VH-VL binders against eRF1 methyltransferase catalytic subunit MTQ2 (MTQ2). Designs and how they scored, part 2

Target 1, 221 residues: eRF1 methyltransferase catalytic subunit MTQ2 (MTQ2), of Saccharomyces cerevisiae (q03920)
Amino acid sequence: MLPTPYVKCDYDKVYEPAEDSFLILDCLEKEHDFLKQKFGNRLAIVCEIGSGSGIVTTFLMQNKIIPQENSIHLAVDINPWALEATLDTAKLNSCKSSFLEVIQADLNSSIRNNQVDVLIFNPPYVPAECVPDVPGSREEADQWLDLALLGGKDGMAITDKLLRQLEQILSPDGVAYILFCARNKPKEVIKRFVDTYKWNVKLIETRKAGWEVLSVYSFTR

## First folded at step 1 (VH-VL)

Design a6 (framework fv_axatilimab)
Fold by ESMFold2-Fast, scan of step 1:
Structure a6 (fold): chain C 221 residues (1-221), chain A 125 residues (1-125), chain B 107 residues (1-107)
Amino acid sequence: as target 1 above (221 residues)
Amino acid sequence: EVTLKESGPALVKPTQTLTLTCTFSGFSLSTSGMGVGWIRQPPGKALEWLANIYWDDDKYYNPSLKNRLTISKDTSKNQVVLTMTNMDPVDTATYYCARESYVWGSDYYYGMDVWGQGTMVTVSS
Amino acid sequence: DIQMTQSPSSLSASVGDRVTITCLASQGISNYLAWYQQKPGKAPKLLIYAASTLQSGVPSRFSGSGSGTDYTLTISSLQPEDFATYYCQQYYSTPLTFGGGTKVEIK
């Protein structure tokens, strides 16, 4: 088992690592040999959308899931506190800052260019009546946390947007790892995606977390 | 009590299509998490998984046989049907249906907990 | 596909003996492993799931252990009714795959 990064940040402002985060770490550890074989001999661009505390991005860098000399890591989050936390977490775990860039953006607005080789997304998957509005200022700390958790009807508002854009984001050999909870109805979502895009989608792992059933799927052409 | 029972022809000629029906009671395939799978066992050989179908009509097939297999369900009749095309003598086996809870690769999957008695299918001219 | 290798393919033991059957997966399966008992002419019966969880109604003399790629079924005190073939099965990924079976013969 690979080591889990140390994380220290203000969880009133940033999503606290939980079973969903740890499931993603375990899935990436399982995929280590696959990713190393696929991207270990070339430069790879790795992007995490919704990096939160930075635990997943730091895990990848710290454990050289994609070797540091062969990879550039992008961490994207709309929450400025999450970006600060991601940089702090990487530093706390002795990751090289020259291989990590943080971007404040809504979802993937700056990366639709078929350049991302590995995409990781732990979306706001909790069903709610609507997606929360972006807070008007950095100081509305309590409201930034809601953006990390609440995913609209069926918890799919943000994930659906990402899936629609996936073919414009991923490189020809790219792979995306996306987390779902059972309430998102992932099997129905994936069936529609495969019917529409003719891509290969695989279940990597499913795990019970309290009353939630969480799953991570990989998406490839 | 949960019970499953296979039915279908005992003899099939080479190149013909086999159709097997699994009729069950004591549970419903409209219930979240429920599934039914097909497994076969040639005489004196190991078990081989063929296909699964779940409450939400999700289907999984053994890739080595996928082009020959079709699985479907009739929830109102409590039946699951497996069709296998282009039968060959090497397909001679006892065919079983079994209940599964939830999809494989999940902490909610508890194995194949109830099996039918099996139906022997011989493929010969 | 994940290949499941069982050893031994057969064994003979006396009533009261401790019997151990091993199952090796070609890759890590995160304890998503079940054990089945099949008596001659009968359908298989689930004994254990999640590598070590005993199915309801199965005698406590059966136990499962292991992790990663290496799993074991143990019968602590063999009984006459335990004459059977035992199969491991991974459910980590499709296709679901079974081991080749271990035939237990009672002396």
Scores: ipSAE 0.000, ipTM 0.427, lowest interface PAE 17.1, mean pLDDT 84

Design a7 (framework fv_axatilimab)
Fold by ESMFold2-Fast, scan of step 1:
Structure a7 (fold): chain C 221 residues (1-221), chain A 123 residues (1-123), chain B 107 residues (1-107)
Amino acid sequence: as target 1 above (221 residues)
Amino acid sequence: EVTLKESGPALVKPTQTLTLTCTFSGFSLSTSGVGVGWIRQPPGKALEWLANIYWDDDKYYNPSLKNRLTISKDTSKNQVVLTMTNMDPVDTATYYCAHRGFTIYGVDYFDYWGQGTMVTVSS
Amino acid sequence: DIQMTQSPSSLSASVGDRVTITCLASQSISSYLAWYQQKPGKAPKLLIYAASSLQSGVPSRFSGSGSGTDYTLTISSLQPEDFATYYCQQSYSTPYTFGGGTKVEIK
């Protein structure tokens, strides 16, 4: 079992690591040998969208899930406090800053052109009437948290946007790890995605977590 | 600043009922997600969870002690009360109340504890 | 009830040592685990929650890791103020249960 990173940040402003985060860590640990074998002999670009506290990106770097000398880590979040937290978390766990870049952006707007080899996404998956607007100022901390949690009708608004863009994001041999809750109806979504876009989708793990049943799926061509 | 303090009798005779009060400040039990628990520790032994109460008056009890325990709250007084019937010398312990911390998806933990109150059960 | 088993029950260590304490759950608890430090005559103090999250104000030398049934608390470089008893606690299901404790003593 691989060590979990230390996290120390302001959870009034940044999504607190929770069971969804820990499930992703466990899934990446399960996939360690696969990822090391697949990407261990070339430069790989690893991207986490919605890095939050930085726990997942730091876990990958600290444990060399994808070998450090063969990987560049990109942490993307629209919340500027999350980017600061991600850098702090990586530093707290002695990760080399030269291999980590933080980018303030909405989803993947700054990263297309089939460059990402490993994509990790813990989306705002909670169903809500609509997706919240981006806060007008850094200081509206509560609004940044809502943006991390609320995923619109069926909790799929942001996840659906990402899924439709996967072809432009992932390299030809890339893999994406995406988390769903049961209320997102992942089996139905996956079936449609496989049938329409002809991707290979694999369930990595399902776990009951408090109020939710969470699942992580891998997407490959 | 979150603070909690236990109060109650230091000595209880066998078969009597113990009543402990937790008085707190820095939070309200009317706030969504807030809860308070009771934990005890016999001298030189491990911690044992007794009961939790939450903002919505939801209550949970240790099944081994369920028939003896009652937890209640008075939101206006910032107090949580634990009652334990039919006390026995084996119930001699330090009793703590603690504030419930939690993650967004309900992973519970006790982030702030009272100083504890020692209850000795003897004749 | 979920049983929490801590190892070792006690250990002797010197300042500067790396200390590792293990907690084993009788069934998977999905990272619903906290670690507490207790000094003689004092209330427990939260160190780690949700298996790996460091409580505000707790020194960075403390870390938690693990998943499923197996969890560890690590103190990377033991300090004089760290001599205490440590407890793990699961909140996955009621009753919440604590480990038997690990006493960290000076060598």
Scores: ipSAE 0.000, ipTM 0.414, lowest interface PAE 16.6, mean pLDDT 84

Design a8 (framework fv_axatilimab)
Fold by ESMFold2-Fast, scan of step 1:
Structure a8 (fold): chain C 221 residues (1-221), chain A 125 residues (1-125), chain B 107 residues (1-107)
Amino acid sequence: as target 1 above (221 residues)
Amino acid sequence: EVTLKESGPALVKPTQTLTLTCTFSGFSLSTSGMGVGWIRQPPGKALEWLANIYWDDDKYYNPSLKNRLTISKDTSKNQVVLTMTNMDPVDTATYYCARLYEYTWSGSYTYFDYWGQGTMVTVSS
Amino acid sequence: DIQMTQSPSSLSASVGDRVTITCLASQSISSYLAWYQQKPGKAPKLLIYGASSLQSGVPSRFSGSGSGTDYTLTISSLQPEDFATYYCQQSYSTPLTFGGGTKVEIK
């Protein structure tokens, strides 16, 4: 078991690490040998979309899941409070700032350069009528939390956007780790994705978390 | 009320490029989950899907026609434009634009809930 | 591509009849199916989405059912305005594909 990062931030404004976050940490620990073998001999670009508190990005850096000498970490979030939290969390756990960049961006404002080697995404997976609007000001703090949680009909609005763009984001050797809840119907989603792109999709782990059933899948060409 | 209306030429010569415009009202393509698609129907034949564009500018094309199709939107004008190159008599059809909700590839359904009246395009010399 | 086969291609019916139209997918589509009604010279109109969900404003005499590869549209008591061609459409996989249509004609 690798150490979990210490996190201290305002959870009224930033998604509090929960069972979904910890499942991702466990999956990345499980994939450690695979990632080291695949990327250990070259510079790798690691991107977390929706970094929130920064716990996942910090876990990767402090535990050298991909060696720091061979990795550059990008943390992306639309929520400016999450970007501050990510930097603070990395600092609290003694991570070197020179290897971490935080970027305020909507998912669709593009990292479509075929340069991301490892992509991690804990999407807003909770079903809702619609995806919430981006708040008009930084100070509408409670509305930023809804963006982290509510994923539209079937909880798939944001995950669908990412899946459609994955071919343009990932490098030829790239891998994406994406979390689903059972209400997202991941088996049906994966079947359609494989039919369309002919990529390899592998279930890393499934875990019951309260009344939710969560799963993490890896996506490779 | 939601309305969509197609506009474009009624006659196109072989090898020319077709440009069709869909103008809509009653909804915005800035609204999350919304999209507009193009569907055609040759006289007496079944419906054939051509392309979709979504609020976030993501685009999908029928693979059999992808090299010939371009879809774009102007959210401020409530318009979606379809361009189809190298027209052939076999492309003679009524062309519809329609509003769609939900995403392709997800656990969500893709369906067309409101349709334009259609515009007949004849390809002949 | 997923092929959608409708049966029958046409049928004759009288007002008050129960009409059933079948749509068969070449592979399982997990209820990612919509039904449309098209009258001559008019645009299609959405009747049902998600195999069984009735679109707002559509009369309750229309219903959809099915799973896997086999789906049906039922009109419990045919009305004069129901004489039209009906199309199924799958959204399980790209490209989106429509059935060949079923024409419901006056007997």
Scores: ipSAE 0.000, ipTM 0.457, lowest interface PAE 12.4, mean pLDDT 84

Design b1 (framework fv_brolucizumab)
Fold by ESMFold2-Fast, scan of step 1:
Structure b1 (fold): chain C 221 residues (1-221), chain A 120 residues (1-120), chain B 110 residues (1-110)
Amino acid sequence: as target 1 above (221 residues)
Amino acid sequence: EVQLVESGGGLVQPGGSLRLSCTASGFTVSSNYYMTWVRQAPGKGLEWVGFIYSGGSTYYATWAKGRFTISRDNSKNTLYLQMNSLRAEDTAVYYCARDYYFWSGSFDYWGQGTLVTVSS
Amino acid sequence: EIVMTQSPSTLSASVGDRVIITCQASQSISSWLAWYQQKPGKAPKLLIYKASSLESGVPSRFSGSGSGAEFTLTISSLQPDDFATYYCQQYNSYSGYDYTFGQGTKLTVL
């Protein structure tokens, strides 16, 4: 059992860690030996898209899932409050700032060229009538929260966009960890992904969370 | 082999509603294709409206949300665009097009289009 | 939203010419760009997808290049049936699933 990072931020502006966040931490702990073996003796680029509070990125750095000397952590979020929270969370848990970079961007718009070795994505997976608009200013705090949670009908709008770009993001030996809820129909999505890209997709863990059933899958070539 | 045929266009007054249909042949609209609607105002460029994917989920351009709804009837291999609260600026030729799910965004087959005119 | 700007808006050329049309995205779109040809009164026809992949049945004189924010469509030796309007379209937008087209480039006989 690896320690959970200390998190203190304004949850009116930033997604509060919940069962989905904790499932991802548990999955990464389960994958620790695999990731350490694969990337522990080389420079690795680790990217979390939608870092929110920074709990997942901080967990990876704090517990040296990939040794600090051998890794660069990128935290990407469209919400500027989430980027500030990610930096604060890393600092609160004594992570070295020189190994962490925060980027304000939508998905992977600033990242391509097959550079990412480990990708983590807790998407806005909640089904809704539509995907929320990007707020026009920092001060529309409640709109930033909706953007982190609502993924359109079936909750797949943002996840589908990332899956389409995954081949361009991941390095040749890279791995992506993506969370789904049952309403996303992950088995159907993964079948289409495998049929299209011929990649290896594995279920890491499934967990009941209230009335929701959450799953984390790993994607590799 | 693959064919898309739109219908249902016509003249409608501002504030009115219209439902467009797009019937597919040579493939199944509920397979691994997103089906999309794209419009083109007279003398103007192309503008994406929205799509429906094989699972039935729909996604819309920001300007179309709340007024336009995409649906399908798998038994008829037909998709629909329900347009409400129509405005003069909605006057356009409306195309349906096929969009492959994981290579999505590039529309490989298009219908001939159906003209919608919104005026008094 | 990602804005797509084509250059030039209009272009005149002669049969046999090498024609170049440029498309610029306001933000990086990786290689998620398609090119279409539209003739008067007809639906658009897909020419190129994923920036440089030639659609089946499209003549080899058409080619696409570029990545990130700058893209080019090239017609190596213009033929009479190539006079049309050309559109680029990105499918990697910031606002969810919004796809945006360039304003179009009208290619006319010189």
Scores: ipSAE 0.000, ipTM 0.430, lowest interface PAE 16.1, mean pLDDT 83

Design b2 (framework fv_brolucizumab)
Fold by ESMFold2-Fast, scan of step 1:
Structure b2 (fold): chain C 221 residues (1-221), chain A 120 residues (1-120), chain B 110 residues (1-110)
Amino acid sequence: as target 1 above (221 residues)
Amino acid sequence: EVQLVESGGGLVQPGGSLRLSCTASGFTVSDYYYMTWVRQAPGKGLEWVGFIYSGGSTYYATWAKGRFTISRDNSKNTLYLQMNSLRAEDTAVYYCAGGDYSLFWAFDIWGQGTLVTVSS
Amino acid sequence: EIVMTQSPSTLSASVGDRVIITCQASQSISSYLAWYQQKPGKAPKLLIYDASSLESGVPSRFSGSGSGAEFTLTISSLQPDDFATYYCQQGYSSSDYSLTFGQGTKLTVL
């Protein structure tokens, strides 16, 4: 129902929005009333890890999923081209730059102070032999795309790192939205997470996307 | 009245350097503006040199990369083009231009141009 | 780099004529095309952006059309002030993130 942002960027360098991106938009639209109710009367910090083109962060700002005057958006990506694309996409869709900050960082070192109220993560979920190394220069553009796609064994290397640190990232009443594909074995992962941390995990939506079955789960204490 | 004014052009010998300035008046160079330099050799067409995005990222024509550098100082409302290792083929009128995100990388405001002549 | 080719390179016309200038991109650029008018000794002036959007203050006799790799600029009824050189420019990004202009079309009085 809510408009999808316009995106213009170099898809040789930045992950092109696909069914996983659009599923996240739909899930956030479904959660709109819940998020507005939970965070609409206070300042909220919204963080997208792996912002890529910026389509998800822009969707949140453009459609005021958390009211504009009550939110600050952080977009985090290790790929410097993705950070510029995120700024470009927000501006193309008339979003106010004063409410958006971009941060070049990886998951482990960037955000650990129990400050994030809403976290969104579309991880590199594709299973692979190993996780690619971070390119040595901005100009090795093709290698930045592999970082967005390849998630190591079972496609879980990066997601597993985030899950282990979620308690340190999320504010006491925070919510994380994380995408999985069926090959990640999300039911098994979530059972282990609940048994370990005693948090609430809910399936928001499952969608078949070509050969993949994608799911988005919300994580709360 | 919205205006861009270039300065710093002139005669320079091959191998020399020049820094061009472009000052905005009647508006503030803002986070929503991308700025560019475009040159035009006498009697020839427009040739893009490079641009700087509102966030500070720079992109250059392949022939300009390594010799030309674009920078901006928003507090001075000024755009710069640093030109090094100049060749006779760099002789042209240099225009600065800008646009906002809604123009899909088109440029709606242009300076009057400054002439750079590379000759002995 | 994306190469922009304009046709014709030169054309002559009379006041009141309908004039069409074409621009071809070496690959698809979606709608990221602008048209400029340049008069002798002056800076270019933006006429059309996003292939078909008329810039504020530009007379309605100017229109743009096209998408992908083929674009046209039309002047429906040529006026004396329209004798100028016209340029197309692509803003689409691929692997090189470059902007390119067409070679120009010089419109002269017949």
Scores: ipSAE 0.000, ipTM 0.425, lowest interface PAE 17.8, mean pLDDT 82

Design b3 (framework fv_brolucizumab)
Fold by ESMFold2-Fast, scan of step 1:
Structure b3 (fold): chain C 221 residues (1-221), chain A 122 residues (1-122), chain B 110 residues (1-110)
Amino acid sequence: as target 1 above (221 residues)
Amino acid sequence: EVQLVESGGGLVQPGGSLRLSCTASGFTVSSNYYMTWVRQAPGKGLEWVGFIDSGGSTYYATWAKGRFTISRDNSKNTLYLQMNSLRAEDTAVYYCARELYDILTGDYFDYWGQGTLVTVSS
Amino acid sequence: EIVMTQSPSTLSASVGDRVIITCQASQSISSWLAWYQQKPGKAPKLLIYDASSLESGVPSRFSGSGSGAEFTLTISSLQPDDFATYYCQQYNSYSTEYLTFGQGTKLTVL
């Protein structure tokens, strides 16, 4: 029901929006009233880790999921081409750039403790032998793309790092939206997380995407 | 009405191989369910073997890795357990069971087949 | 791996008795526990999930309680159909042994 942002960028260097991206958009649309009621009356900090093309961050700004006068959007990505794409995508869809900051960083290294009110993460979820190294230059385009896709042994190397740090990233009433594929063993991960941290975890939506089954979960204290 | 029917059990020599089948009716094995194999040695308790999730990924008990493989054929609505390098200790009734894919309610088995006996002679 | 220990291993009771079976986990499993009933020559049947939720079609005389590491299955007034072996199963493991069952409690007629 809400418009999908237009995206024009070099998909040889930046992750092309796909079913995982669109599932996240649909989940955020479902959560619109909840998020607006929870954060609409104060300054809220919204952070997307791994913004890629910027389609998700732009969707939030374009559709005022959190009103602009009450929000600051942070887009974090280690890939410099993704950060450029995120700014371009926001501009293409007439979003006010003064409310968007792009940060080149690894995970939460640039995020202040307990400041993020809404966190969105579409992780590298594809199982692989190891997590790729950060490329030495912008021009090693294929290596930047691999960082967006390959998540280690169970596809969980990066997601596990984030989950262990959620307590330190999210504000006291913050919420995180994290995507999993079935190969990540989300049931096992969520049960262990709940047992360890005593947080509330909800399945927002699951969707078949070819041979993959994708799910988005919300994490709250 | 949900039904699971196992077949393919029998007598096999140590070191041999055997493939078990589990045919589902009343639901589709590729939809919203993890499918699981559980075994029970004569007079003993239940032991988890492995499962295949709705996306087709497989997970195994440590003792089963390398010897047992779970697969499914969606066109036949059938789950399989391929067992290799069988030992006397693998003698058991093998059950297939359906596990509802619901992260909040967990990994419990709401429907079970009647089981098929595998005997490894030593 | 998380080890599940049931007690008693065997118990005898009469129709009408209140029966309690206990299950202990080697570490906390929150409420991620199910109970099954198995009659001789039959497959197990789900009774209770999430420690205390009664499966549809299961008589209300069955109830579960507990959280953390100690759980109980209670049969408030034993019926003839209840003589069986009962198993607990945990599903809160992030180890290579994803799921583990208790050794079973055999309930026999006194």
Scores: ipSAE 0.006, ipTM 0.443, lowest interface PAE 13.5, mean pLDDT 82

Design b4 (framework fv_brolucizumab)
Fold by ESMFold2-Fast, scan of step 1:
Structure b4 (fold): chain C 221 residues (1-221), chain A 119 residues (1-119), chain B 110 residues (1-110)
Amino acid sequence: as target 1 above (221 residues)
Amino acid sequence: EVQLVESGGGLVQPGGSLRLSCTASGYSISSGYYMTWVRQAPGKGLEWVGFIYHSGSTYYATWAKGRFTISRDNSKNTLYLQMNSLRAEDTAVYYCARDWLSGYYLDYWGQGTLVTVSS
Amino acid sequence: EIVMTQSPSTLSASVGDRVIITCQASQSISSWLAWYQQKPGKAPKLLIYKASSLESGVPSRFSGSGSGAEFTLTISSLQPDDFATYYCQQYDSYSPSYYTFGQGTKLTVL
């Protein structure tokens, strides 16, 4: 299939690519023809929330899943080490920096309303008692990693927040790719989403990863 | 009160073409559902042909790609299956069915329309 | 490629019997499986989704169970209306169809 980007960064500070990352790459490759047909003939804005190492954003750029000259890539992460890693990963794989912008933000707080054509989100999906606080300094490395992993009760705190904002983020023709684990109860979440927003949701792929069952869904109007 | 009604089936010679219609009532085909065509050869099992997303994007079984085309007319609440270069093995009852979420399960089916390809 | 195999291909039973039909996936599909009933000359009808969830309007004598690669459909007390062909369908992944059906199990009068 298409090559996986080479990643070289400090995994004490940045989420190390794992089965969830690789599932997203495979799903985007599967959606290549659809995305190329839909956005290949115009400028598209592609946004990855929680870019981590930058492996997904780099995969899109290096393989022209959406043609590079017609795409602007935005990588968003609250973790400043992840933003640095994303730039480094793109450079390591010969992606041109003029088409990539990194933004330090909580979710989509810095994104313009209805401007994102392709949204990708690998959320903190692990159930926990609560969502961790944002660290007070760049140097609290372990605490930045917890923000990438722990998603509150049912692992849905961050995903639920994003789902409530999708209508305001996505362009009229936009699509979002969001990863869930089985413990998030995605079928129930999606039923409520469809009932509320009357949007189209498609299961792209499900994969067993150790003790987790991971799924990626696409969301369109 | 969801209802799907297929029409357009009939006898056609090998190499011929035929267009099937599926008219929906009780809901809008453009409001969050995916519409699929499934066929069943006489005495055989069920085989997926292709489907259309709410957005208009289409996907096909590999054997159907290039010969079959799915389209819709939202004003008529109707979807179509255009079948070209028909072969004897395309003889089947063709069903239109509704998918709650793309590639999930089919909650409502039409009655089917028979296509016979023979000389 | 995911292949769905049903067993048996044909079975005979009497009204009042407990009937079990099985469906095997060639790889794990978690609980993403539906069951359909098809009577002669009619379209299929959804009975069960997500392996064990009963569709609205379906009699409680029907039940589904299983996860991973092994699934069963059970009819606890067979009624005359239940003589039909039953199909399983996976919806875990595209491989190479969005709706991969088993070959069917034909339930006939003993």
Scores: ipSAE 0.005, ipTM 0.430, lowest interface PAE 15.6, mean pLDDT 84

Design b5 (framework fv_brolucizumab)
Fold by ESMFold2-Fast, scan of step 1:
Structure b5 (fold): chain C 221 residues (1-221), chain A 123 residues (1-123), chain B 110 residues (1-110)
Amino acid sequence: as target 1 above (221 residues)
Amino acid sequence: EVQLVESGGGLVQPGGSLRLSCTASGFTVSSYYYMTWVRQAPGKGLEWVGFIYSGDSTYYATWAKGRFTISRDNSKNTLYLQMNSLRAEDTAVYYCARGEYTYFGSSYEFDYWGQGTLVTVSS
Amino acid sequence: EIVMTQSPSTLSASVGDRVIITCQASQSISTYLAWYQQKPGKAPKLLIYDASSLESGVPSRFSGSGSGAEFTLTISSLQPDDFATYYCQQYNSYSGDSFTFGQGTKLTVL
């Protein structure tokens, strides 16, 4: 059982770690040996999209899931408070800042150069009428939280954008870990993805979290 | 009342450029709906050109990549198709259409279409 | 990437006939298929979505069936207003051509 990072940040501005966050930690712990075997002999680029508090990125660094001498961690979030939280969380858990870069960007500005070896995405998966607009100012803190939660119709607006770009983001040996809730219809989504790209998609874990059923899938070529 | 109105079509020389507009009423083009362009050469079938999601992610037919660009102006609730390096085979009626996200359980593919605008590429 | 092939390309029929148009996908598209009707000089109109769901306002004589790679559009009792060109369209692809249309089936009076 690997230690969970300590997190201290303003949860009025940053998504508070919850059952979805902890499921991802457990999945990465299960995948530890696989990831070490696959990327332990070269430099690897690890990217978390929507890092929030930084708990997942910090967990990877703190526990050397991919050894630090073989990894560069990128944390991406549109919310500037989340990026500050990610840096603070890493520091609180004694992670070396030289191995971590934070990038303020939305999914539309994601790296699309086949360089990402490990991608982790806990998307805004909650169904809503539309995807919220980026807040007009840094100080509209409550509106930044909505961007972390609301995923448009069927909760798939942002996840679908990522899936369409995944081929261009992941290195040839890359792996992506993406979280779904049952309302996203992941089995249907996965079938279409496999039919289109002929990739290997594997269910890592499914877990009941309150009234939701959450699952994490790995995507490889 | 959902409505789409295309404009900007006309005659253009081979190698030229043209920008089409599609103005929407009754909904916002920056919302979750994807907006698409579909063309139809005289007497031929329908051919998808490209679409744009909310947040401005764009995807194109393989033949359109590098020549055609889709964008929007949210303040005008308008969709654009910028066409460059035009060829005779680009002669077609160009339609804009609104699609719901049918891949993940939404109801409709292209539920509203504009009337179309004719583009003729000829010397 | 996904090729849609309709048969027949042309079909002649009389008012009152049962008309069947088929559409085949080059790979499985589950039920992510729509049917459109287009009359000369007009934009296409959605008839059926998700392979078998009838669009609001479309007469009940139209029906769709199929899943995977083989689909049919049926008109149970042809009316004069139904002479048009019909297109199937897939929406299952994440890569390249996200939407692909069949070549069309022109329905003409016999």
Scores: ipSAE 0.000, ipTM 0.427, lowest interface PAE 14.7, mean pLDDT 82

